# VH-VL binders against Uncharacterized protein 5: the designs that were tried, part 15

Target 1, 153 residues: Uncharacterized protein 5, of Haliotis asinina (Donkey's ear abalone) (Ass's ear abalone) (p86728)
Amino acid sequence: SNLQCKIAGGGELIPIRTPEYRAWVPLGEVGLNVSDSKVLIFAARSCFGAHILLQNNAEDFKNAVYEIVIGGMKNTRSGIRQCVGCKFDEWVKDKALNCRFFNYFWISWCGDEVWVGHGYRPPHNRILRYKYENQPVINAASVRSESDTYWAL
Key: E = the ipSAE of ESMFold2; O = the ipSAE of ESMFold2 at other seeds; V2 = 0.75 times the mean of E and O plus 0.25 times the DockQ between their complexes.

## First folded at step 4 (VH-VL)

Design n8 (framework fv_livmoniplimab)
Fold by ESMFold2-Fast, scan of step 4:
Order: sequence, then C-alpha cells, then structure tokens
Structure n8 (fold): chain C 153 residues (1-153), chain A 119 residues (1-119), chain B 107 residues (1-107)
Amino acid sequence: as target 1 above (153 residues)
Amino acid sequence: QVQLVQPGAEVRKPGASVKVSCKASGYTFTSYYIDWVRQAPGQGLEWMGRIDPSGGSTKYAQKFQGRVTMTADTSTSTVYVELSSLRSEDTAVYYCATDLLDYWGFDYWGQGTLVTVSS
Amino acid sequence: DIQMTQSPSSLSASVGDRVTITCQASEDIYNYLAWYQQKPGQAPKILIYAASTLQSGVPSRFSGSGSGTSFTLTISSLEPEDAATYYCQQYDDFPLTFGQGTKVEIK
C-alpha cells in the first residue's frame, strides 16, 4: 500500500508536564488532536519511563491499541505492548531518555505497523517495529510517566 | 532465583528505633525499586514508601514522614527501613517488595519481619 | 490519598462456587490496579495486574475486570486452596494504597 501519513500538530510543540504515577493526560484535552494523523513527533526530558498510549476511543484507557514505553525499566528498555502494563510484544535495550535535556522521538502508525524511533526525522533511527494484524483505528493518544517528565508534543 | 531475605523478628521498647533489613539476590539490585509495606496483626496492608537503590532517592507515605528513613547499601544489595519513636501501634509484619517485570505490581516479596513493640 | 474500599469484608462459600469481590477507588485510577492473595503466615502473592492481566503461574479460574473506579476479582470455581484474604491495590498515584481486604472462607 501507498499511504499518505500526516504528522500531528504541524511543527509547533505543546508543553506538557506529567508527574510520577499520575493519571493519563489525554492529548486532545491539551489541544493536540491525533484522530486524522498517522505520525507523532515529540520531545521528552525525563530520567525514565515516558509512556504514550494510542487509543481507539479517547475515554478508554484500559483497552488501548498500543502502549509505547520510552526508557522503561529505569531508562534501560523501550517497548511496544498491546495493553497497558502487559508484557512487551517488542522491546529493545535503549537508554532513550535524559534527566538534563530533551531528546526527540517519533511514533508512526501509518498502515498496519507501529514504528518508533529516535529524533525528529521519521523514518530515520527506527528502534522498534511491530505489526498488529487487523489493527483498530487510532483516534486518540494520551501520555503518562513513571518519573517527573517534561514533554513537547 | 530471585529472593528478598528478611530477618524473622525484632523486639523493641516504646520510644526506641528499629531498622529492618531486606537483602536482595538473583537480579540487578540497582535497576528496580524496593517498596516497604507493613501489616499489623489481623489488619490489612499499608504502604510505607519506596527507595531507588541506584541513587537512594525515596518516597514516603505522609503518615510516616519524619519517623521513617529508607536506605540502600549497594555493596551488600541490602535495603533498610528505619522507624523511630516506636509505639505499640507500630507492631506489625514489615515486608519489602519489588516489581521486576515492569508490571507495576509487586511480584516478589520478602517473607516479612515481625516487629513487636512492647514494654 | 486515593481510598480503596473492598466488598464484602468477608465471605463463606463452597468448593465449586463462583466468588466475586469488588473494589472501589475514590478517584478514577483507569486500569492501574493489582489484586493480591494472602494466606495466613505468608507474604501476599500477586494474582492480577493492570486490572485484568493474569500473572504467569496463577490458575485460570482467577480473573479481573473493571476500569475507572469499579473493579472485580472473580474466582470462577472455588478450590480449597483459595481460602485466603484478597487485597486490591492502586498504583496510579502516591501514596500507593490497598483495600482493607476480603477474607474468603471455605464452608
């Protein structure tokens, strides 16, 4: 297939902060609508544990399509799972985050695959790829973190 | 073989302090939090706090703030919880626990230390 | 603090019965909930995490459901070894909090 993949937000990044182990912050509630998008580019400053939830329904945090974890397990692993808190379906050893400065990341769900990479130039520096047969439509996204995290989304 | 090993019992007088140990083995000690949970006889579970063994950073439940100190010794892979100004209501089994699978629940527990505060 | 309230505080049931235990959170915790089983003289054992995910090695007769503020632990067919106290726990915010426990006794 040949799909045109729209990037959410269009270049101006929205600042968000998530403290340790707090409720999900829906991106739609802070002005970022991903329902017509297939790519999210963002930056995070965090010691560890930046979580991005890709959802079919904005009000459903339990039955999300994907939970993507950047710098999980004390900033040693990044991974993709099909449910919140489940075992990773795909993961990589990755010291992705930094306590002192922002690092860029991108997530793409163009087609029926989800890809994750470092930087702000998808598809460069891809670190994770997972194919979900019959993937539900992604209409919303939310963020949460295991440590005090500053986002630019 | 993941293990959290604690002493079986401690006895203290009211007003004293107690320091309970938890020795970890079978995993990378500095990569995972260790939490402390206590249980008074016949009562439920009460979270006391958490320590990051890699840097020693801690988070305590407000009820214990000012009386509790958690520390880690990376050379022996041991964490400690110290509770001061002991009262009879501090009599409880003190458990250490960790989450090794990044599931955000406690999948490994020490066997518990019974701390008895009596005159 | 997020308060966790379990119901019932105790129950008696027969081997083969379907048992349900409920847990209510004072605030929306999404699916950040675990269930534990504790037998006398032992440390708690995790059964369920993320509200509905069964821990490896736990018998399939245990299941969890719910999201937001209302959660249920179900034992589809009670076995004698299931006599224990069951606790729910939220991990959405600090301090981490447990329900008061539900004691399950076999008749």
Scores: ipSAE 0.008, ipTM 0.616, lowest interface PAE 8.5, mean pLDDT 87

Design n9 (framework fv_livmoniplimab)
Fold by ESMFold2-Fast, scan of step 4:
Structure n9 (fold): chain C 153 residues (1-153), chain A 121 residues (1-121), chain B 107 residues (1-107)
Amino acid sequence: as target 1 above (153 residues)
Amino acid sequence: QVQLVQPGAEVRKPGASVKVSCKASGYTFTSYYIDWVRQAPGQGLEWMGRIDPSGGSTKYAQKFQGRVTMTADTSTSTVYVELSSLRSEDTAVYYCARDTYYEGSYYFDYWGQGTLVTVSS
Amino acid sequence: DIQMTQSPSSLSASVGDRVTITCQASEDIYNYLAWYQQKPGQAPKILIYAASTLQSGVPSRFSGSGSGTSFTLTISSLEPEDAATYYCQQYDDFPLTFGQGTKVEIK
C-alpha cells in the first residue's frame, strides 16, 4: 500500500508523440516537471512498447534509476528494470496497450519503491512493484517507445 | 523447427527489377518482423529494411527509398523484397532474417540461407 | 545514422588464445547491441544480444561486455571452428547498422 504522494502535472494532460526507437523525450522539456512529485498518471495509445525512464539526473539517459516498459514483447508483458534495455527485474503478463484507444496508467515511486498500475487512481489496479535498496532520488522522467505512440502526460 | 527458405540465385540486367522471396515455417508468421540485409561480395552487412507481416507496415533504409518494396503474403507465410532500377553495385547476397523481441531488444535470431542476386550485362 | 566501427579489421591467432574484438558506436546505444558470427559461404549466426546475453546453444567461451558507446566480444579460448568474420550491430535506432566486420583467422 502506497502513501498519499504528490501527483505530477496537476491533472491536465499534455499530448506528445514518440516515433518508434527514437531518442528519449524529457518530460521537463514538454512542460511536465516531475521533481518533487512521486506519482505520474498518463495515457498512451500504442500497439506496443511504451517506455518510461525515471532518472536521478535529467541529462543522464543511460544511468537511470528505472526503466518501466508498458506492453513490451509486442504488447504481451510489462516490466521494471534498473537499467535501460536490461533483463526485467520484475514483470507480469499484460496486454496493456491498444493501437486504437488510449489506456490510462500510473507510476508511483513513493517510499523508495516503484509501483505500476492500470487506470488513473493509484494505488488501484497495481500490476508491478519493485524495491531498489538505497534508491537514488528521482528528479526527472523521460519517455520513448518501440512503436509509434501517442501520449497524454 | 524455425526455417527461412530463400532461392539460391537470381540474375538480372542493369535497369531491371528483382523480387526475392523468403518462406517462413516453424513459428507463427505474424508474430515476428522480417528484416532484409544484403552483403556485396567480400563486403560487410547492410540493413535494407523491415516488414511487419501482421499489418504489412514497413520501414526502409533511406539509401533504398523509392527503389525498394517489401511485402508479405500471410497465406503462404512468405516475405518479399523487390529492388528496382538495378545497377552492378546491387550484386549481393540478400538475406531475410527474423527480427525477434526480447524485453525491448530486437536482434536477428534466424537467417535465411541468402539469395545471390547478380546484376550484369 | 549511427556509425559502428570495429577493431581490429582482421586478426590471426592460435588455438587456445584469448581473442578480443571491439565495437564503437558513434552515439550512446545503451545495451542495444548484438554480435554475429559469419563463416564463409554461410548466413550470419547470432552469438550475443543485449550486449552481454549469450544466445542459447552458443558456447560459453564467447562473452560480450560494454554499454553506451564501447563494446567488446571475447573468445576466451579460440577453437578451430571459430575462424569467421564477426559483426556487431546496433538496434537502438533506425536504420539498423552493422560494424564493418572483424576477420578472425587461425594460425
Scores: ipSAE 0.043, ipTM 0.679, lowest interface PAE 5.3, mean pLDDT 88

## First folded at step 6 (VH-VL; framework fv_livmoniplimab)

Design d1 (from v9 with heavy chain E102W; at its last look DockQ between E and O 0.08; V2 from the best seeds 0.00; counts 0 for: pae E 10.3 > 2, grease 19.3 > 18.9, placed apart)
Fold by ESMFold2, look of step 6:
Structure d1 (fold): chain C 153 residues (1-153), chain A 118 residues (1-118), chain B 107 residues (1-107)
Amino acid sequence: as target 1 above (153 residues)
Amino acid sequence: QVQLVQPGAEVRKPGASVKVSCKASGYTFTSYYIDWVRQAPGQGLEWMGRIDPSGGSTKYAQKFQGRVTMTADTSTSTVYVELSSLRSEDTAVYYCARDLYWYGFDYWGQGTLVTVSS
Amino acid sequence: DIQMTQSPSSLSASVGDRVTITCQASEDIYNYLAWYQQKPGQAPKILIYAASTLQSGVPSRFSGSGSGTSFTLTISSLEPEDAATYYCQQYDDFPLTFGQGTKVEIK
């Protein structure tokens, strides 16, 4: 990948499990710090509804966030929005997830746009891009899911 | 089992206020929005607003802006709607409902009949 | 505001009939539409969300179709317990809005 924007992590992958409709799991609490990074690469094994929240800080769940939904609407759509549970600002048809196997994804907030893609080689296989006029600085991330999900971050 | 429990009835005079409770159980309270919907006798459903219990942020229908306040108490897993400056037109059943992220309202309280009469 | 218009406002049908209710949105709401059933004296109950996805525990005789501005709820074979008022509801944009309702009666 292009390293002009720093990728979060870089060590041993962190396994996380999120049961269905559970509260957010802050990635900082499991050892993944995104505060100096602009790209997150991860894998998920899930039937549907893998959610990633990018936050100004770990306590922001409403004011300065982006929510990325991978395989929402029963694994038929992926999208980007500026609030938890609001409508997508940008979405595509996307059968992104698999109940039995891990698939890789990446999210970039490098520059003035948010990009989302498949695989582990950004910017390849980008499926979404959206430009927000008043982007917050992102210093934290959290995950949760609509179905039982295994993550590797 | 997901449950939303509301009081059965309230009676008020015009000009007063009413505060209706909705106690949630059977799920993580802060993980879902709660919406308030009212239904005047013999009429359809009218959305009043939404509250995010995790931080207390709200969105109100314009019609109620300035008269409605929604709050949440995470220690008791309870949301409230307060409607002030009551008019006879506010007579209705007031429902709370759990808002699934992107998927509609999956569980409803049994409703509270608020009667506004002189 | 997004207006939701249901047709018909009421209907009367026999047990076993196929019943169709339509809902029109004044703007594109994609598939962000739910259908609710409300029996007399009860709170509404969700039947369908995302225009066509059947809620768990809802009988398979109920189905939904459509996207964009035009949506349909179908009861493939009406049963006595289906006598109720049915509402569509958009959740694409604030304020969230409901159709005016369709009352279904058994002849």
Scores: ipSAE 0.008, ipTM 0.534, lowest interface PAE 10.3, mean pLDDT 87
Fold by ESMFold2 at other seeds, look of step 6:
Structure d1 (fold): chain C 153 residues (1-153), chain A 118 residues (1-118), chain B 107 residues (1-107)
Amino acid sequence: as target 1 above (153 residues)
Amino acid sequence: QVQLVQPGAEVRKPGASVKVSCKASGYTFTSYYIDWVRQAPGQGLEWMGRIDPSGGSTKYAQKFQGRVTMTADTSTSTVYVELSSLRSEDTAVYYCARDLYWYGFDYWGQGTLVTVSS
Amino acid sequence: DIQMTQSPSSLSASVGDRVTITCQASEDIYNYLAWYQQKPGQAPKILIYAASTLQSGVPSRFSGSGSGTSFTLTISSLEPEDAATYYCQQYDDFPLTFGQGTKVEIK
């Protein structure tokens, strides 16, 4: 975690549902702007495969992105990668999701690393970290999922 | 642009081996799996196996275990499939495909016709 | 191994017809199902992944539906260039397996 890292959102949780493997849902379209932020805290209720894309631009799904996968591989692994659908650059065994209940997660791109953790109190419970040499400025985020997923952002 | 380039054809006698190449370009070679799929004349598609080019780890369909070897050369961005102890039923078009893991096979080579005949 | 059963094995239809191809998995594969098109003399081309998501550049007349064990590819209005063989493929578990194929011909 870095000094003075701004958390996205305003404390009013925004409910979103992503059906199985549909187009990305841009968070800006539902009122969550991450352009001046370094930390995203959210909750998800899902059987597996909650995907968060951090983007330099809301229209960019090709380059200058990070994809965070929570509970991938049928809820057995979580990981970070620098392109959509490629192999994880960093991953950990993680049974993070629950089909029946919301669990909290956080993502930080503050400083020179990307961190991912459980709970709503970064930097506590960090499960992943990775340093990319080409770390783009993050101005947008989008979500989608492998299974039917409810989000609170 | 993503491209997978394979040789057009190979001819072998029964009992021989064949090694088919697949040269990748237009993307980071080590970031994606490559799968091999074959198709006998007039038949459907049959998955043979997958290779991770970054470390050379492989997964083979059980049917081919013991006869198939897949390798990768990161310096030339090329994967290979070698099939030994060839039989006439191995006559097929052999395709390589880029494997996105959860997103299917998005790019395919144009295939190599391997003919096994006396 | 997960068996993928397509039906019909072949069909003949007129330009403008709605065409439906089905694919049944022997086990729950969730949404890890892709559809491929193979035109004569060409390599296969992906149309649909994750059961229902259209690959970039594929015409919107193609659509996919289903989850679990039953899946459908639909061509809403058949075009002459859609004459091809179509394959479903599961990618949930090894070995990855394809359906037997469905040959679509124009009357």
Scores: ipSAE 0.052, ipTM 0.680, lowest interface PAE 7.2, mean pLDDT 89
ESMFold2 (binder alone), look of step 6: mean pLDDT 94; pTM 0.958

Design d2 (from v9 with heavy chain Y101D E102W; at its last look DockQ between E and O 0.72; V2 from the best seeds 0.00; counts 0 for: pae E 8.9 > 2)
Fold by ESMFold2, look of step 6:
Structure d2 (fold): chain C 153 residues (1-153), chain A 118 residues (1-118), chain B 107 residues (1-107)
Amino acid sequence: as target 1 above (153 residues)
Amino acid sequence: QVQLVQPGAEVRKPGASVKVSCKASGYTFTSYYIDWVRQAPGQGLEWMGRIDPSGGSTKYAQKFQGRVTMTADTSTSTVYVELSSLRSEDTAVYYCARDLDWYGFDYWGQGTLVTVSS
Amino acid sequence: DIQMTQSPSSLSASVGDRVTITCQASEDIYNYLAWYQQKPGQAPKILIYAASTLQSGVPSRFSGSGSGTSFTLTISSLEPEDAATYYCQQYDDFPLTFGQGTKVEIK
């Protein structure tokens, strides 16, 4: 059995809505399992602040290995950090989100780095990379947002 | 068990400088910002600035620019605010607070009363 | 700079009363608003962040609402230990700014 950087899902997109700053929505609970995958591709329609949490355990939000924030700081920057709410380890200026339209994004934890990009064809249009010191084990992902957000996962 | 520990009081004359410490414990010191907020007697809260303890990057409120310096010592998990050219209107309680990026200030020191009088 | 204006500046209420405090921002800050409680001689304590999200360990009688420029802190049934000064604070843009405070006293 060969190992590849598998993309999560692969079926019909799962619609999710996250109101502003509600509890994390575990993607496994809405039918998207990332435990044997290394890449997540999704779309979001939002004014700002789309958050994705990569987790070892779907029920544990305190020990998340990586939080990715797209369009944070009122849609002015995107970043990667190694705990919920801590300072960014990597960030860029990025007006990534749109209140009226869905934009596509991808996240890869394949290999020894976390990558984030725009669009639906990784590794194209990468905007962030972070090389982790110790290889994390990622079995789950969750989402929430700073503003009312519609997701297609 | 996050704690931010500050000295209780400092007294200075006008024109002097004061350096107030804030020792952090119970969390990874370099992973969070520390902000300084002051409160004059009987008055409200005033944000002074923020420091990233890793590397020492700072952002100051414009009214303090040129008089304020914030520094961090990672070996002791301690942040400092230094205010120079003190005036009587600088008499205040000076608080340090842990900054949760866009989630507000979740832990505060108990404050240091700085009194500027001749 | 974003100005934060609270009202009232003070109020007096009985145990069990519903208390409301308002905060107006001079610019749209969406939901980047926190509420703090401060008792005399003590540091402020966060109650609510993101306008409406209750901090862990804060009693459920506290709630926040609002978005944009108008925000409200509500204490559904005032308790004796709620006598304090309350501050709103925006964290949408630098410099971070606080409202002038609302002193709540028990009759």
Scores: ipSAE 0.008, ipTM 0.611, lowest interface PAE 8.9, mean pLDDT 88
Fold by ESMFold2 at other seeds, look of step 6:
Structure d2 (fold): chain C 153 residues (1-153), chain A 118 residues (1-118), chain B 107 residues (1-107)
Amino acid sequence: as target 1 above (153 residues)
Amino acid sequence: QVQLVQPGAEVRKPGASVKVSCKASGYTFTSYYIDWVRQAPGQGLEWMGRIDPSGGSTKYAQKFQGRVTMTADTSTSTVYVELSSLRSEDTAVYYCARDLDWYGFDYWGQGTLVTVSS
Amino acid sequence: DIQMTQSPSSLSASVGDRVTITCQASEDIYNYLAWYQQKPGQAPKILIYAASTLQSGVPSRFSGSGSGTSFTLTISSLEPEDAATYYCQQYDDFPLTFGQGTKVEIK
């Protein structure tokens, strides 16, 4: 069908802080519902290692559908993987994050692929794409980070 | 549940080779690296290398380069480490471990004692 | 190669004591540091990754701190089951390397 990709949130940005590798912060618990959405746009201020988990179930952190890592490996790579902490299915060299300033990013699961990009205007500045074989059902998202990170979602 | 199952013990003479198996279950075998770590009696832990089970690509510690070969069999969800030209100082417990990229080694096999003696 | 040096090599402490183990890296590894516990006859068990993040199921009396080159594992109140050897491990760069271990005994 000819369907526009809905962006999560819509309202005021939700500020979140994730200290170095604490528990996942479920976005639903801070008021951001992604169950009817296909795109997430956010900003992060961090030295490295901003992690976003796309989930079919808000309470399941072990069998995530996709983990997106922005500025991993000391801010040298970004990637997509199909479970928490497994090897990347797709990655790129990417110096994405800045310790002093917020940078914008977007993630789309709208079509038959997961896309990741820089900035606030998807699909511009796409850096990653991963084609899944079966369209996943994404009902939840969570965040955590390798370094102290401030998010605006 | 995640399990890594290894044989308990192997005995070899100096100059021989040994091939130790590690059978994985309870997770998607090809989605994680497997690393091999050894521990000589009374000593600490020593990383030997890692393998990507999906494509068979490997990275070895330089100390073992030329003597170590790691392989994977996706049909049986099993990885192997083979160490050749064995010496008495290769006597150790050999562990396989699931490598959680950027997050350390979260599951370990129970270890295989390889004894090299004349 | 990145050398990891643990201190002390061994210690003896009473139940309830606060125990501190340190780990020094020969170069900056940021927070790419894990701590493992190994009991006699058993495989190592991960306690902490990313220098300070507790692995699921690990008691909260364990904590990790540090970044860069200097790291600390703390047991806030020693229990009898904590008698073990503890290892730090860097995973910043190949080859992956471990500290030589710290044996913790109960008096």
Scores: ipSAE 0.024, ipTM 0.637, lowest interface PAE 7.2, mean pLDDT 88
ESMFold2 (binder alone), look of step 6: mean pLDDT 95; pTM 0.960

Design d3 (from v9 with heavy chain S57Y, light chain N31R; at its last look DockQ between E and O 0.89; V2 from the best seeds 0.00; counts 0 for: pae O 6.9 > 2, grease 20.2 > 18.9)
Fold by ESMFold2, look of step 6:
Structure d3 (fold): chain C 153 residues (1-153), chain A 118 residues (1-118), chain B 107 residues (1-107)
Amino acid sequence: as target 1 above (153 residues)
Amino acid sequence: QVQLVQPGAEVRKPGASVKVSCKASGYTFTSYYIDWVRQAPGQGLEWMGRIDPSGGYTKYAQKFQGRVTMTADTSTSTVYVELSSLRSEDTAVYYCARDLYEYGFDYWGQGTLVTVSS
Amino acid sequence: DIQMTQSPSSLSASVGDRVTITCQASEDIYRYLAWYQQKPGQAPKILIYAASTLQSGVPSRFSGSGSGTSFTLTISSLEPEDAATYYCQQYDDFPLTFGQGTKVEIK
């Protein structure tokens, strides 16, 4: 499908490090605003468990959120869920992450679906797709990780 | 606000069965696993198993396999654990807990004391 | 099965003391370890997940550390309301297993 929505950022990449299992890092606090965007492209270097939370506001970690997990279950699956820590609504087998090298990913909430893919050219290499009928407006995003992770956003 | 509500107590004789309920509220019932954990008087915690309320998928600890059945009723947002062929060593408080995968068990019921005695 | 061994089994300490409880896993569980507090007559309550992350609303005097097979729970300054039994629990692999518990009493 043709992804016609605005990509977040567009300037210099923002480096972030998330130590294993620390607090969520709101991307707005490090200068990345997603409120007028529908697509996030990023890179991560991690052994496993890169988590991205899409939020209706930056302080909501419970309601009106989507959590995308890349390389979860010790780097064996990636998935989409509508709450932090709940069951995946959609998942695939996926060895997405690498401990020593950055890999690229993208997330789209354009239209009425959430898509996830590998690489930096959405909609190429889509691995996940899910439709939520009560999809909230996404104005913020946050990251955290199960293992020590370096991000470039 | 998340709550898991259980009955307070049940009494049974050896050889009988017991079915303990756990009613969930304050969240989307089918989005989370529920685990059952028991605690004999003065003892530690013992995991019994886990249920996916949406599809009824279960995973049981091997020591209970064949005696335990976990079920869910989505219309009442209620999970059940049934333990058969009760013995005196099954006397325990039985807890249900909401399972958040990598985030642990975040909410627990207040427990049901099951007493197995002659 | 992954065995979780806690120590000590019990301790008595004064208000204001630093308290340390240890938990050893028989296999590498990375950081998939939680700590629970159980007061008499109550259900367990999660304090810490992922070895070191405090649950929302848990006082900052509680902290956790460790990875792999060796983990600690620390109460930096014991308060009267901390009298309880504390359990570690691994959630890396089935069956999920708990430590035997550590009872903390106020002198």
Scores: ipSAE 0.164, ipTM 0.737, lowest interface PAE 5.3, mean pLDDT 90
Fold by ESMFold2 at other seeds, look of step 6:
Structure d3 (fold): chain C 153 residues (1-153), chain A 118 residues (1-118), chain B 107 residues (1-107)
Amino acid sequence: as target 1 above (153 residues)
Amino acid sequence: QVQLVQPGAEVRKPGASVKVSCKASGYTFTSYYIDWVRQAPGQGLEWMGRIDPSGGYTKYAQKFQGRVTMTADTSTSTVYVELSSLRSEDTAVYYCARDLYEYGFDYWGQGTLVTVSS
Amino acid sequence: DIQMTQSPSSLSASVGDRVTITCQASEDIYRYLAWYQQKPGQAPKILIYAASTLQSGVPSRFSGSGSGTSFTLTISSLEPEDAATYYCQQYDDFPLTFGQGTKVEIK
């Protein structure tokens, strides 16, 4: 009935912390359900390497996933890839993160593409887009980071 | 599931070239880098270089620059390393490995023993 | 080039012993360090990436720690199948480099 893509969450952001390079934190375990949504808006405070995994299901870390890396390569680029740790399918130079302050980001899997942007008002400030064949249904998301990271999701 | 298959052995004389294959299966070939690592008998591991299989872009260790060529054939999901002007010190097991950018080398071929002797 | 120095070069230990292997990087590599196990006649097998994250299917008796320039691999209780050579490897900058290896033998 409605063609508008739904944004995950209920308006009040959920704070979490990911210490450097620990296991993925499933967002469902902290109360954020993305299964009926096509857009995620969040903030992160981090020196570098904020990773978001979009998943067909919460236990899948290998198949039917997208990994979005914000401020990768020591905060010099951001990218999208279709598997954990594989070559970026698209990337840009991007000094996205700040060690002392939260910056805002959004990710969209609405339609037939994955989009990534800065700020809290998609589709404004889009920095990345990629079209995948046979885009999987996304029902879960997880986060981890290369450096100590505070999230508001 | 993921496999990297290499030939078992090659023998060459000094001054010749050798081309070692690495056939990938069980994953999307063009989505991952492949690295080549060699190990001389009784010695440690030495990185030789990396190839992007989709475009053929390569990065070589300086020691091998000018003697090494890495190529890929997407129709057969196969990468190759060719080493020219062989010397006895090039005798080694040559491994290919799948390179996970931030996560190390998660799958390795079984290795190809290249022996260089007169 | 970033030099990786392992110690000890070899050790002998009994089944059940706690084994610790160290790796020093010549410059700060943050957490871009992997540990590999290699048994005779076999290819290396990754145990740990990102200094401390255990690869899927690796027994929990293996653990890694460290950041910056100093890293350790620990086997909490040595098993007979752990007799192998262990390598650290940095993947922060080119050329990628390995430590010289640590041979672990069962006494």
Scores: ipSAE 0.039, ipTM 0.668, lowest interface PAE 6.9, mean pLDDT 88
ESMFold2 (binder alone), look of step 6: mean pLDDT 94; pTM 0.960

